# Ledger of designs, part 221: VHH binders against q96fz2

Target 1, 269 residues: q96fz2
Amino acid sequence: CGRTSCHLPRDVLTRACAYQDRRGQQRLPEWRDPDKYCPSYNKSPQSNSPVLLSRLHFEKDADSSERIIAPMRWGLVPSWFKESDPSKLQFNTTNCRSDTVMEKRSFKVPLGKGRRCVVLADGFYEWQRCQGTNQRQPYFIYFPQIKTEKSGSIGAADSPENWEKVWDNWRLLTMAGIFDCWEPPEGGDVLYSYTIITVDSCKGLSDIHHRMPAILDGEEAVSKWLDFGEVSTQEALKLIHPTENITFHAVSSVVNNSRNNTPECLAPV
Below, E stands for the ipSAE of ESMFold2; O stands for the ipSAE of OpenDDE; V2 stands for 0.75 times the mean of E and O plus 0.25 times the DockQ between their complexes.

## First folded at step 12 (VHH)

Design U90 (framework vhh_8pnl_2; at its last read DockQ between E and O 0.61; V2 from the best seeds 0.70)
Fold by ESMFold2, last read:
Structure U90 (fold): chain B 269 residues (1-269), chain A 120 residues (1-120)
Amino acid sequence: as target 1 above (269 residues)
Amino acid sequence: QGQLVESGGGLVQPGGSLRLSCADAGSTFSDYDMGWYRQAPGKERELVARIYIGGTTKYADFVKGRFTISRDNAKSTLYLQMNSLKPEDTAMYYCAKGYTWRSGSPFDYWGQGTRVTVSA
């Protein structure tokens, strides 16, 4: 998982993240650093993307079930990193394999501090290698979107005409992440950065790629992953597994260049 | 009736120029895709130009390089520079913003329009 789309305006994105706290009250997440949000059809590592995290990370004695939404840098910079320039990190931290998360200091340490986040996207891109060729076919991969039998509503994204209507009520992809806070040794603002946890791909995606992000499917999974005040690391890690509740479609090669930032990146071909 | 207010329309001679402006009083202007549409009397509303988040532009075929769409995110303002105007450009011009990609009329919010009249 190295490319995503997260294109909704921040007010629309905020409403799509409506949730219930532990008391059953409907809430919206509160923004931190909203000016760092950069919507795009084609996000790559080192860019900022919105994540959800517990309010307890920011406020002493806060209700740990309450959520903050904040842009963070994709590519975790460990809190123990000693150099002034994050690009000098010797390891790729765009993703974190679930099977080694407790073996890697870069991920184990922040996870032990409860630094769990939910990475938000419209969906992610993956490139399928054809056997015996160098050509690759990009796909856009996302949650199945709500389909109804009623007239006037088209929930399926199975044709170009119907695709456009599903964005009105898009279900955001919710991926399990770990974040850390790095204090530059020469001073300056604290850097918040994240990694996306990966797992073996489900059967439905295995022809595209052998890995997938760990997807948190539903409000209970999202709440448990975020709530480090009530849910231990051991219990949270039980949420990390493949899911078959995923769909995809082929897209054009426009997405290959990360500077291309138009709806064509995710449009069905 | 909307957060978008167009201005800069008027009467102009063929071959002349106008610059249309669209001010967005709402927050988060830079997060939206934007566009200009026009509607002549008795005709369907049609795309003139779009500008997506990130700056990529799209123009209708009839523009033929005569118009330029641009945006100033600091001023929350969309522009349409119209050069080499022709009588067939006479129409109401509408500003729109949205986040869903659609053919035809893809935007969630529309302005009230500004009139452009091109005649000798």
Scores: ipSAE 0.624, ipTM 0.821, lowest interface PAE 1.6, mean pLDDT 87
Fold by OpenDDE, last read:
Structure U90 (fold): chain B 269 residues (1-269), chain A 120 residues (1-120)
Amino acid sequence: as target 1 above (269 residues)
Amino acid sequence: QGQLVESGGGLVQPGGSLRLSCADAGSTFSDYDMGWYRQAPGKERELVARIYIGGTTKYADFVKGRFTISRDNAKSTLYLQMNSLKPEDTAMYYCAKGYTWRSGSPFDYWGQGTRVTVSA
């Protein structure tokens, strides 16, 4: 996963992240560093994206089921990194493969500290190789959206009519991530950064791309992944697997340029 | 007072210029797409110009390079520079904000409008 969309305004995004804590109380996540949030139809690595994480990471004795929303840098910078410039990191940390997560120090160490997060997006982009050509067709991939009250059917937003309606109550994609905290050697603000865990693609997506982000489908999966106070690393990792609960549609080549930031990026063609 | 407040309208001669402003008193101005609409007497409201969160702009066909939409996120203000004005540009001009610009969005906001009159 190397491209996502996350364009909802902060207020809309917050409401879309409404949840119940372990006591069953309805809550909205509290923001950390809301000024770092920059909505975009075309998010690339090294940019900031909003993630959910447990309040316990910030407050001692906090309820670990409570959620914080915070923009973090895409591309994990390990806490042990000693260079002053994160760009000097010699290995790619945009993604973490699920099969080797426990083998790589950069991911194993923060995971062992309970630094699990849920990366939020409208969806993600992947490119299908066209047979016989050097051309790649981009696709926007997302959760099936519930059609407005009239049709009661969950489906793809692959028509103009459906596309206009589904954004009234868009279900955000929730991807499993690992984050770390890096303190610059020269001092300054702590950098929070994340990696997206990837798995083999589900059957429905396999013709488009062979890998997909680990998607946490449903409130229970999201809650368990975030709650490092009650859920062990071993139990949390059981949540990491492909899901067939995904839909997609073809989009224009506009998304190919990471500088393009318009609704045309994710609109069906 | 509405969240969006337009200003800068007035009477101008053909070929003249006006600069419209729209101040957003609300929060999260930078998170929304912005646009200018106009409504002439006896006509339907129509899009004049749009500026997305990424800064990309789109214009109606009748604009033909005469108008420029811009935004200042630090000031939470939208602008429309109108040059080479014509009598046909006479209308009430409205500022709007929203996300994705879908029809029927519950999150669309509108100003009260500012009147532009182009007359000899």
Scores: ipSAE 0.841, ipTM 0.914, lowest interface PAE 0.5, mean pLDDT 92
Fold by ESMFold2-Fast, scan of step 12:
Structure U90 (fold): chain B 269 residues (1-269), chain A 120 residues (1-120)
Amino acid sequence: as target 1 above (269 residues)
Amino acid sequence: QGQLVESGGGLVQPGGSLRLSCADAGSTFSDYDMGWYRQAPGKERELVARIYIGGTTKYADFVKGRFTISRDNAKSTLYLQMNSLKPEDTAMYYCAKGYTWRSGSPFDYWGQGTRVTVSA
């Protein structure tokens, strides 16, 4: 997974993340660094994305079932990184393979510290390789939605008359992530950065791409992944597997260039 | 949440220029796609220009090359620079913000409009 859409305004995104804590109380996640949230139809690695994580990461005695929402850099910078510039990290940490997560120090260490997060997106993009041509067909991949599950219509992006209210009740894609905290050697603010855990594609997605993000399908899975105070690493890892509860549609090549940031990126072709 | 307030409209001669402004009192201006629409007497409201959250702009064919849309996220303000104005540009100009560009959407916010008259 190397490209996502997360375009909802901050207030809409926050309401889409309404949840219940351990006591059954309805809550909205509390923001950290809300000004660093940058909505986009075409998010690439090194940009910031909103993630959910347990409040206990920030407050010593907090209820571990309470949630914070924070923008984090996509591309995990390990806490042990000694250079002054994170962009000089010599290996790609955009994704973390589920089968080797306990073998890679960059991921095993933060995972052992309970640094689990849920990466939020409208959906993600993948490029299907077409046999016999150099052309790749991009697809937008997302949870089934009430408006799109059968007759679906995101519409033509550039006409206000053709847009539907699909985004008012959009079910956000919830991907399992691992984050770490890096303190610059020469001082400055702590950098929070994350990686998306990947698994083998489900049967429904296998013709598009051979890998998919580890999707946490439903509030029970999301809660268990986030709650590092009550759910051990071993138990949390049982949530990491392919899911069939996913849908997709083909999109325009406009999305290919990460500089293009318009609704046309995710509109059906 | 947030009130959109347009300003800068007025009377101008053909070939003249005007700069429209739209101030958003809300705290999330940078999160929204913004646009300018216009409505001439007896006609439907039509899109003039749009600027997306990433800075990409789109223009109606009838203003392309004459109008420039821009935004200042630090000031929570949207602008429309109008050059080489023509009598057919006479209309009420409306500021809009949304993440679902759809007339009548509860998440599409509209200002009260500012009047532009192009006449000798």
Scores: ipSAE 0.368, ipTM 0.713, lowest interface PAE 3.2, mean pLDDT 87
ESMFold2, look of step 13: ipSAE 0.484; ipTM 0.779
ESMFold2 (binder alone), look of step 13: mean pLDDT 79; pTM 0.801
OpenDDE, look of step 13: ipSAE 0.804; ipTM 0.898
ESMFold2, fold request of step 24: ipSAE 0.476, 0.472, 0.530; ipTM 0.771, 0.763, 0.787
ESMFold2 (binder alone), fold request of step 24: mean pLDDT 79, 78, 79; pTM 0.803, 0.796, 0.801
OpenDDE, fold request of step 24: ipSAE 0.840, 0.837, 0.835; ipTM 0.913, 0.911, 0.911
ESMFold2, last read: ipSAE 0.568, 0.438; ipTM 0.801, 0.759
ESMFold2 (binder alone), last read: mean pLDDT 78, 78, 78; pTM 0.794, 0.795, 0.800
OpenDDE, last read: ipSAE 0.825, 0.818; ipTM 0.908, 0.904

Design U91 (framework vhh_8pnl_2)
Fold by ESMFold2-Fast, scan of step 12:
Structure U91 (fold): chain B 269 residues (1-269), chain A 120 residues (1-120)
Amino acid sequence: as target 1 above (269 residues)
Amino acid sequence: QGQLVESGGGLVQPGGSLRLSCADAGSTFSDYDMGWYRQAPGKERELVARIYIGGTTKYADFVKGRFTISRDNAKSTLYLQMNSLKPEDTAMYYCAKGFTLSRGSPFDYWGQGTRVTVSA
């Protein structure tokens, strides 16, 4: 997973993240650095994306079931990184393979500290390789959405106008992430950055791409992944697996250029 | 917390008007988005109108220009003014409180409903 859409206005995004804490109280996540949230139809690595994480990461006595929403840099910078410029990392930390997460120091250490987060997106993009050509077909991949019409599923025939009607009711994609905190050696603000855990693609996506993000399907999975105060690393990792509960449609090549940030990026063609 | 209690439903002729009220006995009314949903016989429950914490309103296309949603935070009461009623508006009308009203989430709180019948 190397490209996402997360375009909802901050207030709409916040309400889409409504949840119940351990006490059964309905809550909205509390923002940190809300001014760093930049809605976009076309988010690439090194940009900031909103993530959910446990309030206990910021307050020592907080209820670990309470949630913070914060923008974090996509591309994990390990806490042990000693260079002054995080862009000089010698390896790509955009994604973290589920099968090697406990073998890689960059991911094992923050995971051991409970630094689990849920990465929020409208959906993600993948490029299907077409046999015999250099052309790739981009697809927008997302949770099945509720429809008011008596139709089975969102089809390729959906128009851009149909998308405007569903954003108020959009179910955000919730991807399992790991984050870390890096202190610049020469001083400055702590950098919070994340990686998306990846798994083998499900059968439904196998013709598009061989890998997919680890998707947390439903509030029980999201809650257990975030609650590092009550759920151990071993138990949380049981949530990391492919899911078939996803849908997709082909999109225009407009999305190919990460500088293009318009609704055309995710509109069906 | 608290019960939502709807009132104001009844039988009315086409072209008539009704005003629905929803009283929230709890203390959390002003902290939530509020909405009116309806369910006609044999159909799914659908959103009619919602009003956000900040006062912004949204309406289903089939009621725009005819229905008006409003809230009184001091009285913990939600209203739906229904004008130019049609037989197609016949349904049980439900008051809802929550942040995920448009999604029909289990996090939403629901009233027991009030029946509106539009018939000659």
Scores: ipSAE 0.000, ipTM 0.357, lowest interface PAE 10.9, mean pLDDT 85

Design U92 (framework vhh_8pnl_2)
Fold by ESMFold2-Fast, scan of step 12:
Structure U92 (fold): chain B 269 residues (1-269), chain A 121 residues (1-121)
Amino acid sequence: as target 1 above (269 residues)
Amino acid sequence: QGQLVESGGGLVQPGGSLRLSCADAGSTFSDYDMGWYRQAPGKERELVARIYIGGTTKYADFVKGRFTISRDNAKSTLYLQMNSLKPEDTAMYYCAARYGWSTAPSEYDYWGQGTRVTVSA
């Protein structure tokens, strides 16, 4: 929940986000600030990550089912924050618990404005704690991936050569997020920042960590979460729950240091 | 989580004991790894002990066998039992909380104001 991989080149990422609008027209999301997208195998809070959001947030009369893709800062800065430096925020907004989202002003207010987004990643990392040892085993957690040649899903037992080939058709992890817009008191560009909603872990992940991001599994869930023009807050929150449609494999301790940004971070060990 | 308050520091003689407490006003205490750090005059802040959710602990070599970290999730409180105190343990002791998995001070999300421990005759 606090570390992801999102390494795809911009064009590959864009094609992986192909979708149909409400009228059934096939579309690619339109980029906002594409130069701010920085691919990385090891993204931490305060870095930018790509998110999907409704075009209606930027154009008054836009079809709310049409999508924009934009880099946003991980770590929600509330619109009411008065300091000049967002890093001075005295509480962590990297994640937002699903059970208290309507009780926390920092999340309730933007949610009431329809500021829902889908956070994109190759997958996320969690560190398994072991009773009786102080060492932690990192895992890379992601949607099951389908192999093109009828061999089933890609797995940890597959060769590195096979892993290199899957990125062209990788199914991106789609996590439910909330974003807000902060205007610096001293002027400058509006800061868009997001938080990832978290839920109790599913049975399959319970041995790794007790919490997981709220994953939107499939286009119907993604569409309903994004479409704040047609889907109310109450209806959208029904999409927030654990999912069992997830897989994982152990990775090396190279990923522990957020400054390490190489394919070794997510390679099976 | 933004409100960590340490208590229990004070002046003790070498060989004495102190119990530090850190109260968290947040309702999500059980979701955080908790730690104790210390900073002696003129030195950098260093990890003393850490306790993970579920109770696994880690200690700095210089306190093993003398200090015990524990937590009470129902009371949202972290403790550090310090025995066989030495003049070298004189420092400001800080409570820290994080949602992540790192030993670096800059990776902790929240810090308390600190409580002073002085070990002298």
Scores: ipSAE 0.000, ipTM 0.191, lowest interface PAE 15.4, mean pLDDT 83

Design U93 (framework vhh_8pnl_2)
Fold by ESMFold2-Fast, scan of step 12:
Structure U93 (fold): chain B 269 residues (1-269), chain A 122 residues (1-122)
Amino acid sequence: as target 1 above (269 residues)
Amino acid sequence: QGQLVESGGGLVQPGGSLRLSCADAGSTFSDYDMGWYRQAPGKERELVARIYIGGTTKYADFVKGRFTISRDNAKSTLYLQMNSLKPEDTAMYYCAARFGWYSTAPNEYDYWGQGTRVTVSA
């Protein structure tokens, strides 16, 4: 819940986010600040990642079921933060525990404002502790894919052309997030930043790590989480729970260094 | 006594109309889900209508089709338009502000006004 891959080119990512509004109309999310999107196989906290959020956050009287896609800083900076440099925040807001989200001021305030978002990724990385050693085994964790279930897999792609075809119909991981808006006290652009909600690990992931992101499995869950105009905080929080609809494979230690940004980061070993 | 101030109550004949207002003197009105509650003599306080920060509204069955709740975030004001008033609508009307959870229980709201009296006389 501290490292992700989100490497799709902007156009491919946009098509992967096709959705239906509440009237059943097919749509693509509208971009804000598309030039700030930086694809990477190895995204760490403080980098920007794309999130989905309701259009109603930006446009008065907009249909709350319509979606914007925007890059946001990973690591929530609360709206009440009074220092001039957000990197000086004293505590870690990369993740937000589901069981204490309504107790922590940093999270309950934006949640009460309806500031729910869906964090997009190819998948996320976790490091399994190996018994008898301080070494850790990294894993890439992602939704089951049509190609991995029927024909082809990421491990079977031998050439760059074949690797590119793996991603054409990739089902993006959709994680429940909370965002906030921070205005620098001395003026400047509003900073949008997010945290990923975490839950207890599912049975399938319990041997890798004891926690997992809250995954929104399917368009109904994604729609309800985003639609703060129709879905209350109480109803939205019912969507936050572990899921078993997840798969994974071990990857090489090249992913350990967050500066490495190549397909090798998620390739099976 | 809280930052919410109700107004617009009064005496009206059955079938009449009133518009209640609730002004928030604080700077955080847009951050709150808002509601109208009422308490009739000898009865418990009950939900009349609520409006979420995103504009979604919910109404008690006994006011559906007669009352309309709305908010103006720029003016930090909540409204309740009451039409086709009945003697059983006679009560003290309270506005309430809640941050976060969707709960209809009166004791779950964070801020309450002092109320405005509505009397529907034969």
Scores: ipSAE 0.000, ipTM 0.154, lowest interface PAE 16.7, mean pLDDT 83

Design U94 (framework vhh_8pnl_2)
Fold by ESMFold2-Fast, scan of step 12:
Structure U94 (fold): chain B 269 residues (1-269), chain A 122 residues (1-122)
Amino acid sequence: as target 1 above (269 residues)
Amino acid sequence: QGQLVESGGGLVQPGGSLRLSCADAGSTFSDYDMGWYRQAPGKERELVARIYIGGTTKYADFVKGRFTISRDNAKSTLYLQMNSLKPEDTAMYYCAAKYGLWTEAPSEYDYWGQGTRVTVSA
């Protein structure tokens, strides 16, 4: 997983993240650095994306089931990185393999500190290799949406206008992430950055790509992943597995260039 | 739970040295990033030095090379060794503790001490 869409305006995104705390009280996540959130149909590594994380990371004695939402850099910069420019990091931290997460220092250390987050997106993009050609077919991959409107259906060919109506009640994709905090050696603001945990692709996606993000399907899984105060690393890792509860449709090559940031990036073709 | 108590302040001549201590009676000292802030007359509180749980340190430019921050988790005590003191170092010095994620914003620290006064004068 190397490209996502997260285009909802901040207020719509916040409401889409409504949740219940451990006592059953309905809540919205509280923003940190909301002005760093930049909606886009085409987010690549090194850009900022919104993540959910436990309030307990910021406040002593906070209820660990309460949530903060914050923009973080995609591409985990380990706390021990000593160069001034995070883009100079020479190994890939955009994704973290689930099977080796406890063996890699860059991921094991923050995971041991409870630095689990849920990465939010409209969905993600993958490029299917086509037999007999160097061309690849991009697909937009997302949760099945509950939609009973007569005016449109998800995945209908050549219907960008139908997609605008679908966003009103869009179920955001919730991916398991690990974050870390890096202080620039020359001073400056602390950088919060994340990686997306990846698993083997499910049967439904196997013809598109061999890997997929670890998707946390439903509020119980999301809550347990975030709640580092009550859920141990060992228990949280049991939530990391492929899911079949996913859908997709082909999109145009417009998405290939990460600088293109328009609804056409995810519109069905 | 933490109650931070600073000590070691006093009157010293320019070029002199002082060692400040910050004692935490709490059992969770090792879970906190610790820092020293100061407030000079007519100024706002500013970061002097910070030490993370793992021992990594950060210093304000105006004290680099002169001050050393250290911690002793077994004694639940934070130290600031101040050398080559200047009149500009005259201030009330505050110990601060931050649980969880790092911040330099004074309003976001979890615990503050009552301060210890350092006066550098001939």
Scores: ipSAE 0.013, ipTM 0.321, lowest interface PAE 8.4, mean pLDDT 85

Design U95 (framework vhh_8pnl_2)
Fold by ESMFold2-Fast, scan of step 12:
Structure U95 (fold): chain B 269 residues (1-269), chain A 120 residues (1-120)
Amino acid sequence: as target 1 above (269 residues)
Amino acid sequence: QGQLVESGGGLVQPGGSLRLSCADAGSTFSDYDMGWYRQAPGKERELVARIYIGGTTKYADFVKGRFTISRDNAKSTLYLQMNSLKPEDTAMYYCATPYRWSGDTEYDYWGQGTRVTVSA
């Protein structure tokens, strides 16, 4: 996975992340650096995307079931990286394969520190190869939406008013991620950056692409992945597997250029 | 594009064999699925074979049973063993890694290619 949509306004995104802590108390995640959130229909690696992570990462004695939402750089920069410019990192950390995550130091070390996060998106894009050409057909892939056909869906919403209604109750895609913290050698703010864990594609996606992000389907899976205070690495990794609970539709080539940031990126063709 | 260098092409008679190699000068070879494409004069590039990081392989119907794709992650090298070559296999063969990113554009990396000619 190398391209997502995460376009909801901050307040809508926050409400979409409502959750219950360990005591059953209804909560909204607390923001860190909310002004760094840049909604877009077309998010590429090296841009910032919102992630959920445990409050315990920031406060020594916090309840590990309480959640923070923070923008992080897509493309994990390991804590040991010694150069001044993260873009000079020699290896690609946009995705992390589930089968080798415990073997690669860039991912094993932060995972051992409990640095698990949930990457939020409207959905993600994949490009299906066509046999006769080098061109690919892009698809937008997302969770099935509650009452999409009755309340309105991307396919049915043809006006700005209808598109607004579709997004009010959108179920965000929740992908398993690993993050790390890097301190610039020349000083400045700590950089938080993440990678998305990938698995073999499910049967439903196999004709589009051979890999998919590790999707955490439902609040139980999300809470266990985030709660590094109570859930061990070994237990958390049992949540990492393909899922069939996804849907998709073809979109236009407008999405191919990450500079295009319009609703047309998501519109069915 | 950029870091991939193909070799091993040449002229062979029908029924012969060749082994193509693709060396990745980059440090991320083991992080990507790899593939072989070919392009005959005046035609589009077509997928010949793909090998996934986990070892799963996929072949075009026209080479299945004759070609074998493999990788050596320690050497950062991709191979294509070509057996029972036919005149129809004559093409430039390209090494590619799908879904690598550069800046704001998603693209495949393509090597410079290696020419395979099958003729009497």
Scores: ipSAE 0.000, ipTM 0.129, lowest interface PAE 15.5, mean pLDDT 81

